VHH binders against q93235. Designs and how they scored, part 21

Target 1, 248 residues: q93235
Amino acid sequence: IFMKTLDPKVPRFYGKGTIIGVNPGVGYQPWLKERPDSTLIKYNLRDQKSYKAYLEQMKTYLTKYDSNATETRECGAGDSNDDLEKNPDALPCRFDLSVFDKGCSEKSDFGYKSGKPCVIISLNRLIGWRPTDYQENSVPEEVKDRYKAGSIAINCRGATNVDQEHIGKVTYMPSNGIDGRYYPYVFTKGYQQPIAMVKFDTIPRNKLVIVECRAYALNIEHDISSRLGMVYFEVMVEDKPVEEKKEL
Key: E = the ipSAE of ESMFold2; O = the ipSAE of OpenDDE; V2 = 0.75 times the mean of E and O plus 0.25 times the DockQ between their complexes.

## First folded at step 3 (VHH)

Design f07 (framework vhh_surovatamig_d1)
Fold by ESMFold2-Fast, scan of step 3:
Structure f07 (fold): chain B 248 residues (1-248), chain A 123 residues (1-123)
Amino acid sequence: as target 1 above (248 residues)
Amino acid sequence: EVQLVESGGGLVQPGGSLRLSCAASGFTFSSYWMSWVRQAPGKGLEWVATIKQDGSEKDYVDSVKGRFTISRDNAKKSLYLQMNSLRAEDTAVYYCARGYEDSWGTSYEFDYRGQGTLVTVSS
């Protein structure tokens, strides 16, 4: 009998070239521009140099949220970016990075040093798109306990049965996913794209784990071939002694 | 300092053609993906077409495929949209938009747009 393994020929389209008005693609970070064809996040816990590029990429990505207060506004319950479509003088909702302060901030090296790496999950910017709520009794089981009306729930699992056995505990920030108040996206200076982070709390050492993350709202369909509503990446956290390349 | 200035809009009969132009300044035009987006009266913004930095890749919304052609001239720092077989539903303000060069690598995220040019398709 053969072990069931994910086919490594899976297409690497995560938002590039996907423009469908009702079905956003899903993207992730850290994606390294030096290795644009790679979806592998691989590092050695004992070698800080092995994960420095991922940390710098995460920091660079998040600098877009350092926008000035005059270009954004604080949004409370019931607020949204709906007014941006009708009033170009309206300000977009400010996205608060402090929701990631429990192990997925720059201060915690995004969990990489501790072997609990964090990954950013985002939806492609589809102009005018907004999430549609599930009916209360129709929320998919895998996100039921973390679903909030008006939001987009995120769920990450191992891509195969073997990966699911190995992926371990996963924490989502915010716990209810991406809040819908940051939608719709329109052409507005200072727009802050909402994101979620996924922290791999107990991912095993020295094992390649293939991860599948899905975004959940009534108007998000999951299509493996087109990568709609879902994304794949691989995580390999090594725990191996560092050998000196050049001996004296 | 980024500026995008659209031109070429006007009144045209159904089945007619128009060519829109966008003049860019204040940034290295040849380093960015560029797009056209539109807003019909009383509607939200709709993406229309996108073109890669060197013109090698182009994408269109399904409703305009085969009718519209996006192009660019990096030497002139200009973006164009050739619109053929125009329909009443194409009536909108058309905006030139600058894409991102971000770590996500998407051509569909935009950070600047011009003031727009009105296209009215009516008999």
Scores: ipSAE 0.000, ipTM 0.356, lowest interface PAE 10.8, mean pLDDT 81

Design f08 (framework vhh_surovatamig_d1)
Fold by ESMFold2-Fast, scan of step 3:
Formats: structure tokens, sequence, C-alpha cells
Structure f08 (fold): chain B 248 residues (1-248), chain A 126 residues (1-126)
């Protein structure tokens, strides 16, 4: 069933550009290479070894933002990657990780140790794609308070009524979602894919919570079968005694 | 219960054609991407082709591009694989699979199939 049984030389299913079409898919981290078929983030607060792999994956993912000045440029609120379409020598905007300094940085172990785990949310690359603003009074209710023109709002909810009761308080960083200055996507060396982080501030202990995150812009359609504009994953933060290795 | 039943396999000469069919039941067929995967004698599983739930998007492994065509009929809850210009290398058991594959934040797509049929054998003579 699983493609991990393939010959090492046979290419994996890619699905790039043909399954997604003109609508971006949504991805998340930490995804673990040791469990490539799993969307479950599960760890025990009392066992640092249980979440070490997630911390290492988050750190590894974020190394893509270690850029030198020759490959990227500083961008203010009015800037965008529009120049990259006209001039291949123009530099893409540098993504600033300091926006995650309120509990979702490496310094805070991405919230894992404190039971407030952070999850990275990103849009898959569609070359030339950029977000289109909602018309005034057409912004979906669930993101109205955090929507900013030119940006992509993120909203995460419990996938079922039970999950929604359990998910608790969720913090979004940046609060307005993914800034449009990092679009359009281009085939450019040094391009830094923008991300948002979602922090689960009050997720309950010892309960599996199924999470659905959606990205919001006028030109993002939500489709479960093609993974368009949304992503699912599960979170379980355990608080239980660590089983001792039996002595023999 | 989810069921996928393949048919249409058989013995064919190199350069010949076959059309595989898959009948689905037990789930909302149009809500899922569907794939064909194959296993050649003594080899692992190889992804062959995918079609989106709506049928609007398709993808193929390079070795079959231009020769194979994946299609679906959501009203009939059926998936198809039209196989033309068959080669000895296409000899395999072909499985219809429900496709839950996802693309991670690095932009890499991971293949995940939660259900597959019993398979249908395609043998291309030499």
Amino acid sequence: as target 1 above (248 residues)
Amino acid sequence: EVQLVESGGGLVQPGGSLRLSCAASGFTFSSYAMSWVRQAPGKGLEWVATISGSGGSTDYVDSVKGRFTISRDNAKKSLYLQMNSLRAEDTAVYYCARDLSYTDSFGETWSYFDYRGQGTLVTVSS
C-alpha cells in the first residue's frame, strides 16, 4: 500500500502541478521522515525523547531561511516579489523568523516542552500564483478579525464538533497570516517561502485532537480530495509517567 | 466497507493495448483522488498514475507518459487505465488505490494509499 516499499531507484508519486491545478495545497510541519505516512504529532510532556524528533524537524525546516544578503533583500509593507516576474536578477524578499519569537522559536522549543506546540503552515508552490483579495464584506466570518488585504489568512479548527470543543485557544503568528509580499512564486534561487505558525495554547492533555487548517484568499478553493487550500493533522499531548525499562 | 475491484488484465503482445477498470464501493468516490499502482515480479510497488476527485487533473510516472491515460466516471464510481504501446517492462499486477497522498511544507509529495484492490495481472509477452 505504501510507496516506501518501492525500489530505491523508482521515483515516488509527485503530484506536483497536475493534482493541485491552479489552487495551492497547504502543508504543515513537523512532518517526520521516520513516519512518512503519518499526520500525527504525538508526544509525552514527561519524556523529552518523545518530542526531540519534532524539534529537530522544525529546526531542519527553518534552515532554509539561513540566507546571505546576495540571495535575498529586505522588504517593507509595500514591497512584493512582482519585480521577479520582469527581472530575473531581482532578489526575493527575505522572510523574517523573528515574527515567531512569542513562543514559537527555537529558544522556546517551539512550545513543545510547555505543552503549547507550534505547527508551521505553508502554501505549496504554484509558479506565478499570488493571493487575490476578498471584496469588502465578502471575507469569510472565521477570518474576518484577522484578515489583511494582500495577505492569506489562516484558520485552524477541530475537524469534528468534539475536536472543536477540545482544540482550545489557538494563536496565529503572524496574526494576519501569510503576507503577500512574498508572492508571486517564481523559479528563483534564494526564494524564501513564507510561512505562518499556529500555537495550540490550551490543547488538553491525553486527548487526540484532529485539526483542519484552511488558507483564505479569494482565489483559494477548498477541496479535501486534492488537498487544495486545506490540510489535516492530529495532535496528542500526553502527560503520563514514562514506562521504566524492565530490569533483567 | 471500502471495496475496490480491478478487471481488464490479461496477456498481450508488445505494442498491444489493454483497458483496466476499477469498480469502487463503500465511500464517496468523487471526494477522493484515485491512483493506479503496479508491482512487477520480484519488485516493489510503483506508482503509475493519479487522477483528482473531479477528474480535472492527472499525473503519470515518466515511463508511461503518452502511452497510458487515466480517467474516471464518478456517476458509475469507476476508475480506468487505458494502456497503449505496451512493453515487456509494463508486466505487473496493477492495483486500483484510494489516494490520500499529501505535499509537505518543503513542497515534496508523499504517497499514501489507504485501500487497494486485489489487483489484476498484466503480462506483456517478451
Scores: ipSAE 0.006, ipTM 0.137, lowest interface PAE 10.3, mean pLDDT 79

Design f09 (framework vhh_surovatamig_d1; at its last look DockQ between E and O 0.04; V2 from the best seeds 0.00; counts 0 for: pae E 10.2 > 2, placed apart)
Fold by OpenDDE, look of step 4:
Structure f09 (fold): chain B 248 residues (1-248), chain A 124 residues (1-124)
Amino acid sequence: as target 1 above (248 residues)
Amino acid sequence: EVQLVESGGGLVQPGGSLRLSCAASGFTFSSYAMSWVRQAPGKGLEWVATIKQDGSEKDYVDSVKGRFTISRDNAKKSLYLQMNSLRAEDTAVYYCARYEVTDTYGEEWYFDYRGQGTLVTVSS
């Protein structure tokens, strides 16, 4: 059993034997509140209006990282949030959004305008949870080239063989996945959830691609039937003429 | 594809009762804790209740304790919310949700999957 939250608005129990359990769920953004039943990211490259909602959702989501200097601390590569468990006065590590500057920032419209959409990948927050490292020789093949101890590697593929043929080149930011320095999660003011982004560099136009993204750590189980340790969404980048609504 | 479909919403008088249902498909329902969340007009998402995978444990937001009961039928892949003694402040769109992520302060919730929602209106 992990630490309990004092916030009445949040589930109180985390960890083995608790309601939420020990396996974090994988989530993604953008997910539009206006279309809560849809896992489809669909827009037309020729129609800015078609992807505006996705941009706004991404922006809104990332506002949670607007922290003041008093609520977080700078953490280098060797730092972690370990102190949060021992020191109630310790400040959580500030998440560095600059890791997304190469095509997945707001400045680049998160790649949507250029037809290289970025998707945020995140794990549910489980109090006290942190990724367990693979042994050097036990790293799954699909992430072996990008895996870094202390991090959660992400790998996205087509859900089916057809989708895999269409998904094209995928870039991960950062390449190692979700940076582990921001773990463990502790229910403390100012905590910033670490995320990674996946960029679809060569996704085809006018084709629906079903994407499966998996998170990799030793303590993350994968099960397709239950979709443990993974998330599915669809991407369709259209390139079609926009029918000018004749203003009658 | 993962799907969650809520039903059972409607107009009810204060003090009345309503039962919400959620039909799940596209995943192993019994492997996941499930939650109800709600969004009142002009307000953000609010967590309401969570139930363990096997239904052995339940948790509620304080404002609904003693009035609402979350339950599930794993064989039917269904989630339920029995709402009794309804109040005007319970008026909201209710969503069935699988995994959730809160912001730093627990005021905003994000989910990997949730339904379209069902509207519950409590009014005289």
Scores: ipSAE 0.022, ipTM 0.269, lowest interface PAE 5.6, mean pLDDT 85
Fold by ESMFold2-Fast, scan of step 3:
Structure f09 (fold): chain B 248 residues (1-248), chain A 124 residues (1-124)
Amino acid sequence: as target 1 above (248 residues)
Amino acid sequence: EVQLVESGGGLVQPGGSLRLSCAASGFTFSSYAMSWVRQAPGKGLEWVATIKQDGSEKDYVDSVKGRFTISRDNAKKSLYLQMNSLRAEDTAVYYCARYEVTDTYGEEWYFDYRGQGTLVTVSS
């Protein structure tokens, strides 16, 4: 496991050459600025204040998707942000948060209260980068049942054999991953970064689970040492009694 | 509203020098790392140089190391690129760009704004 801490004060670049790059890294939320050295999502089901910071971070992150009708447009199947590079009047595709309504919305406390926490997965913003489709016979086995041409599939597994035994059932939203219509990223006002959410439906109580999430497209390489195409974090959902303070 | 305005481009002979300037407005300039990026005719964007918020650290693409110097004046809300020993391959539109630090673990820094650019032509 090659765990690295992102320093919010220091720019980081992968590879050499252009700002465009060729292989995006993967990021996740909730990541707490108060604990920038930690990739641990740890909370106690019986103590709502133990997960409040994660919920607030998720809510804060998602405010960037608040309605911006004048700076975004509705995009259907086959649409993309391709025109943003050439046309200053083109509007970026609006990202619809309702895709997370099955247990990963603010209304559901992002699954934290029910012990089924959700984690946001995103790709690093590389200017002009677009996902390239796998050939039908070349889709990796672990995402074959959820791969859709024009999208970036996400797969999360336990990082070690023990973690894989413990991680349990994982649900992906959208089921086909990050839709390619929101690419490429360019310098444009109103751009909405596409995201996916991963819900840990049956993660065990009182066990640390190390999670590895990978993004899948033909032009995404997976490289642990450079943290390209993958990210690691840890989840620990505790079920421990909270001793009430006698004086309240 | 964020505004970045580049100036200082022009025609220069190989081996010559130019100083590019970028005037920033509409945001707290001293709170952002800044960069110069360029686009050669018919090619994609290429990162050239970055400077941290307080000017303490600077990075350059290999092809310009020792020839270009990035600097900033936070009091004047200005970013500069001193370009020496210019080569034909430095011909490009140069853009002033603002970095935004991601709040997401694992994500790289990205540019959220750039100016309209200033053309640098190096020809014999």
Scores: ipSAE 0.338, ipTM 0.688, lowest interface PAE 2.4, mean pLDDT 83
Fold by ESMFold2, look of step 4:
Structure f09 (fold): chain B 248 residues (1-248), chain A 124 residues (1-124)
Amino acid sequence: as target 1 above (248 residues)
Amino acid sequence: EVQLVESGGGLVQPGGSLRLSCAASGFTFSSYAMSWVRQAPGKGLEWVATIKQDGSEKDYVDSVKGRFTISRDNAKKSLYLQMNSLRAEDTAVYYCARYEVTDTYGEEWYFDYRGQGTLVTVSS
């Protein structure tokens, strides 16, 4: 069984689903550790302080990808982490954040200041797991136009019909999802977990939208009752006047 | 290929004892903190115990403290769970797991298991 915790001293469960067996879980950022029982991303466009915590969480999370020239290697076409399972001297592939530079980087406050927030999607770590490709005739319809063999496709939708009407345009970065070259996961100092981002380009103001994101590979099972292979979070982008402090 | 093979489960009476074993192969066993996790049929998953790489620190879920003892033998690449004073609520499939921790300030920890588990049934 796979369980994700924030503190090795006393393992704990949080609102993300617990994975039974060897099926990887799906995680998201920003998740505020100060509010571990909440999956709500809520802020007011007119109040920069209301989204500051989300920006800091994103920035802190991404520091693990800062320069690591001695503990990682560059990987191109045809490369993977396959050798890590057998070679103790092999270096893991470096994950390059530049794919997010167009709207999901610190320069744009990860889309928060423009009301187009970005959310990181990741697979929780499972030692030795790697994606298995769909056959041509078995690629799920909702990702078939973006699916690439060797990758893990991501799709996000509104959790209910009402949420789906409100979720609007969603941009996936990269469009193919998480590149499989960063798998298998092996416990090593320099390992860099691959991620994707989803940007909510046209999410409405002052409305709560419940989002369901799923990861797609042949060996990722989906089960609604146990939330296997998926993650839920809520987004509320407000556009309201800021209350002014009053004094006599 | 990483392998974790659990054994030692069985049927015991309440108040009885049982010793679980886990044989590890395909990775450097002494480099990993190791854990036991369990699942009762139709119930959620529960962390039971964790032991550091060198055995110097052990930790347990509150419900088993004072009754269960985790141990390891790095030379034999083996993990153990001594279960005493067993209760009906200890009935579960027990899995051996590697305890995973990120070295970065991501502060995310998880358990990786892949064995078939070993069934412990506590009944009269």
Scores: ipSAE 0.005, ipTM 0.211, lowest interface PAE 10.2, mean pLDDT 79
ESMFold2 (binder alone), look of step 4: mean pLDDT 81; pTM 0.806

Design f10 (framework vhh_surovatamig_d1)
Fold by ESMFold2-Fast, scan of step 3:
Structure f10 (fold): chain B 248 residues (1-248), chain A 121 residues (1-121)
Amino acid sequence: as target 1 above (248 residues)
Amino acid sequence: EVQLVESGGGLVQPGGSLRLSCAASGFTFSSYAMSWVRQAPGKGLEWVATISGSGGSTDYVDSVKGRFTISRDNAKKSLYLQMNSLRAEDTAVYYCAKTYDSWGMTYFDYRGQGTLVTVSS
């Protein structure tokens, strides 16, 4: 007998971008609206026009953090968005983009010109969700050296053994990942979604690398088929002569 | 912290009835819509019913219309699902979910273990 998982009469979005349950999906940028079916970040180091769209998408995405100071507040280590759920006067924590000033800022062209492209990693918005800390001796090995209690660690690897051989050195900003003080998520004016950036320091030229990034907290399950707690994208940094668009 | 605790499931024969309950805590219950969602063995999640924060409007998946009734008691911070004329196809784990519409998408925040409903002869 057939079971319906969706009802078209109820406005819903199922899968990536619609969270059913406590396990969040993971998103990335730059994702280009002009190529909605593509997860490929491909550009040529010798052709600035080939990465202009990625830079503009990164800049556009980050403009949401230019929020008016009156709609957000400064948050210290002991603060959180817990008050947003029941206090109408509570302000969300302001997200500080200066953590990306070491090679993943607009000033650095997000690393694209230098062949060290940066990618934004975020968790899909799940109302009321917040990360649960691992016990100190139970932190997964791949994030153990960068994990901090109260945070969501990010780890990116090559999706296959060949991709892992090619991916090279990866830098995470901030190193501990996404800080939990920006949780729980509650829809409110001025909310700033926390993000992390991943910089591909030594990715090889002229090779397609399939990347898998995972988010780590005790209450994040990794499910390959549903893409929960993880995301896939491809990176290809070319170093090739510029092709002429048309002969004279 | 948001907590949702489902109860009331069990084994019942076809044509029977069950009343599911959900006890909510950690948020202003009356300010949020609430839903029941279910997962049958080996199947994906299916939305079943939603009730507005005030209780003034309800909506149901077509397969349960006329058989199931969603209700809430804001003073007791409880959500209910009255299930009548149960069918074998209603066999599933049932979860209550804090429900929020944002930018054209519906979010279902279900946190509990759920309650198992088995309809069998």
Scores: ipSAE 0.000, ipTM 0.103, lowest interface PAE 14.4, mean pLDDT 80

Design f11 (framework vhh_surovatamig_d1)
Fold by ESMFold2-Fast, scan of step 3:
Structure f11 (fold): chain B 248 residues (1-248), chain A 125 residues (1-125)
Amino acid sequence: as target 1 above (248 residues)
Amino acid sequence: EVQLVESGGGLVQPGGSLRLSCAASGFTFSSYAMSWVRQAPGKGLEWVATIKQDGSEKDYVDSVKGRFTISRDNAKKSLYLQMNSLRAEDTAVYYCARGSLETSFGEKWTYFDYRGQGTLVTVSS
């Protein structure tokens, strides 16, 4: 099995006419800043200290949604951020973390203690970008049952046949993926990046699983080499006895 | 219609200084992070610098840190690049771009949706 460590890379820019780099990449959390080249999420169920850093990173990431009501607005089904480019006084849509209350909230330690770890999935920021809907009959099979017009469906699978056999049941929150009402993305005070969470319900103990997550919309192309529209990370949930430290 | 118009390029001697300007129109300038990117003769495009919408955060490619300064004037809808201690290696067409550099998975990615026609900077004696 091939494990790839990400090395720091110089910025790349590919231009075509006046529009460039319009296909978004996919990001995930928890990604630890102290280990920037690692994509491995590894912890021991019997050792709370082994997953503390992941929980703290998740909590830190989610503090961006603590914006007060004066910087955001409540958005209904027909709303979007379309007016933000034309009206600087318009408020961005408020993102509601309660959609993660089914086992991916801080109160549930994001599933880590129960061996059902949750991972945040987001699209890399691409200014002015919005999802384009698939035609009804052209939705890819792997997201067909969870696709909703106006949203970006997420699908996570094992990266190889072996990983796919091991990954088990995966739950998506929201089930339809990232809600399109939070697009287009703009740089404005109070903007709240929409996210989805993926919960690994039955991932096996003591096995490394390489995960590939893809984002689905008509205007998202998937390219492994460029990491466009997809992301890779590894999960290892251990269930091993903790060796107690002997005090002097 | 989004338009970005660069100016201020020219011929300058090594060690000299130059100030580039970019005039923006057709969008709410103060709502976007802005960047400078460049293309040296026979090379690909290279990101140079980014500035947040309110000017609060700035980032630079390592080769220009301490020599170049990015700034903006939201009232005038203008972006600037002050270039000091210029080197022959800085010779390039410089483009004003709407968008920013993003960091993910230990890598830096650049996402720009519009750029101008560019202004040529030539550093030679």
Scores: ipSAE 0.000, ipTM 0.167, lowest interface PAE 11.6, mean pLDDT 79

Design f12 (framework vhh_surovatamig_d1)
Fold by ESMFold2-Fast, scan of step 3:
Structure f12 (fold): chain B 248 residues (1-248), chain A 122 residues (1-122)
Amino acid sequence: as target 1 above (248 residues)
Amino acid sequence: EVQLVESGGGLVQPGGSLRLSCAASGFTFSSYWMSWVRQAPGKGLEWVATIKQDGSEKDYVDSVKGRFTISRDNAKKSLYLQMNSLRAEDTAVYYCARHIEDAFGTYWLDYRGQGTLVTVSS
């Protein structure tokens, strides 16, 4: 909310967030191309047409994760994409969408129909960048209960005191955030961008809520102006009649 | 269609200097952030330096700060890397690379050239 009005002829980002390999920016979905200057996710629970575009955008974004058996590999605990930098025959880790089966899958309409909308959170692709672990005694309080060494924790809050009162319960998938096994990014066919989803379980009806999400690792600095390590968007879930008439 | 052609690599002794060049074609060079990345024998790809569209911002990996200088000439559609005080550990194939930016300022390298070999040996 501290951002200037965007000018579509002027590039939106200039700053340390655009310097490769140092500090990632944070992005979100669904972002609609027909409303490129808007960070507002607004829909009416009583009008399926009002959220159809968000569902289609989510589905389109997630098609990148469709089967790539020959271009990706299964990765367990302790695996990483470290070999991608050294070995041209190494395959990137396959990202498993089943982690979103707790109400943020296509089967659940990504929570939109039930008024519990899900939002994708991702970090920008910086060549060779990987998360650095916090020391156990230095993990920020807001992610301490969900931080896992080797991962990037995500935390979303209301941007102002009023928004924080309204945002309600938020669920993170995976609960420990974005797993570091999908880093570093390199020029690799079949690379699957790791993502997290944030579900707004109890967001109030007919109220605009401004959300601030931050990504947490030792080497992620938070800077609102440059969108480094953090992102802002707004959510408004309406519950009102489709044929509301101002006159009658 | 996008082409990036590196040149200027060669054999030099430790403490020597080289200037790498990259000629770009097939896209509007002045609209993109550009980088140099390198791959040493038996090692992974390492980012070296990045430069903003207009040259106003530059960044480097710590091991080359103060020794390497990245620059560009948008009129000539060329990217440069001036490498001074070269060390044996700077031996690598050096690639010119183009960034792509999405609406939220997400950058990654989407193209690179064939590379130019730099060997630093006594």
Scores: ipSAE 0.000, ipTM 0.283, lowest interface PAE 11.7, mean pLDDT 80

Design g01 (framework vhh_8k46_1)
Fold by ESMFold2-Fast, scan of step 3:
Structure g01 (fold): chain B 248 residues (1-248), chain A 124 residues (1-124)
Amino acid sequence: as target 1 above (248 residues)
Amino acid sequence: AVQLQASGGGFVQPGGSLRLSCAASGRTFSSYAMGWFRQAPGKEREFVSAISWSGGSTYYADSVKGRFTISRDNSKNTVYLQMNSLRAEDTATYYCAALTDSFGETYTSEYDYWGQGTQVTVSS
């Protein structure tokens, strides 16, 4: 018989037909449907219409977190999704969007109006995957001050030396990256994919900045050609007078 | 926008195999996660399988684990669903779908572009 709903039971052990990856890819939002091969986020601070599509895409993406309370549970520090495979009544951890209330929420137009645009960073779902901790003395220097055991640190830099001079101050939410309580990923209806947001606090006006974001855990390798463990996008925040568009 | 065309359906007896193909338009294909969904008469559209943009992650519904394999060839702009050990309950119209994101998702509401279906009938 066909299944009545989209709610598959996850087996205690994965079947031979289930392929699990060992290194997650990294994605970002806003990514616009009309330009799906474009990685450019470009808008003019003086023209609210120029960033409307980005705000709508951010809002649409975040609707996936409007989960029913019966499908998720509150998780504190030290919790995880470890029992989801063993207990059919176990619920995945609820992802709380309030961590973004410091300038990266819908209420703040995701920082776009203030010239401090926010970008969502996420890892693709690998069944059974969880971050493995660095040894204390082996945490990469660029994330050392923001690394938390059990979590995935995010670091964004300018892709070239020139971009790095221009990128300015970057704020990460949550401050310690993507929390490990949302792992391992289990193929379950109520699972909420954890995300981070990156806010570009002092990105310069009228300059294209190419950004490279990397995810950091011992079991994440960075592969440029496959975009594993890393992602690229471009940001241009313009501050230009609005030209009167000809009605043609 | 991407256009999707599913093909490869047909009649097969229980225990048989079929390979479905989903051909996508243009260079944007490699940027999308892809999914297969199915719908039997009188039932809602349900998740079957999904594959990430790179092919590095795959997902399967419990009812098809161990029997179905999803794969993609980004050079041919095509996603495949290899269906083995077919059962009468696999009878449905199969749809391919694209998501403007790196991830595969299990909810129909997450997918942005949908192909026309291909009918699979498993009967003696």
Scores: ipSAE 0.000, ipTM 0.262, lowest interface PAE 11.4, mean pLDDT 80

Design g02 (framework vhh_8k46_1)
Fold by ESMFold2-Fast, scan of step 3:
Structure g02 (fold): chain B 248 residues (1-248), chain A 125 residues (1-125)
Amino acid sequence: as target 1 above (248 residues)
Amino acid sequence: AVQLQASGGGFVQPGGSLRLSCAASGFTFSSYAMGWFRQAPGKEREFVSAISGSGGSTYYADSVKGRFTISRDNSKNTVYLQMNSLRAEDTATYYCAAEVEDTWGHTYPSEYDYWGQGTQVTVSS
């Protein structure tokens, strides 16, 4: 069997068409399909109709985790998806939504009703990619207190100095970010993409805040121009009385 | 009390092979990830290999990948490190360690809760 030599200027493939060494992109939810060009999450605390679409999008996104017990397995310390290509009977790790039960669950309307909205952060699926650990003394300062070896730490900040002054307290679930047991990503039935949630605990009312979230692992580069390893969105939580429509 | 006993070290020529064993007691072995670390004189303790509690996932340092194989037998409470194609640079004291449930990171020595006594491996002609 002869295989064509891959061009060194294109992504290098190892094994069964797996791309190695490419930087994953970062995505967020809720993103509304009705407004595909908008990254704005804007709602009024006094008007449930103003955030209903965001809640429905969150619920729809999380439906993929509701059932797959027979097509997934419980993963313990040190487990990962490495076994999926070696063993045809192996199952991908089950992602447990109960990690979001502290104010970012469906039961709590994902924090929207209380003015503490939650946002899902995920990495784009890249076949065969897995996080690489920082050296213990080289963990970036902004995630140092929440970094766990083998995981992808998430840090969200205000995109500008003004936004950073306004963003307030942010809580991450899980606190250590996205656990590496859900990697590498493989094309398999039952694969559950790991996610983290970011809760905006003290975001100010009636102010637009531009948010930048970055994913942290040694093999994730942050490129502002290409938006690699990072994502931007805006949050505006209004607290304004609901006005009746007036006709001209 | 938790105990980890490493054994199987010795003297070997370059290109030779050794099998290290780590016998564990005092905890539910299958619920803990196990790792192998090594330390050469005057150097920091470095990661070699790790295996999940179920045995379904294995990890290797780049320096040993393709030459070393980690395995475990949960019925015997033992983890093994099969070391092939040994090099002079593999000369070190080898330690086994146990890591807390739900921890995926296997590279940092500080993440391991329990440590065994070392077994010396010397690769020399």
Scores: ipSAE 0.000, ipTM 0.193, lowest interface PAE 14.4, mean pLDDT 81

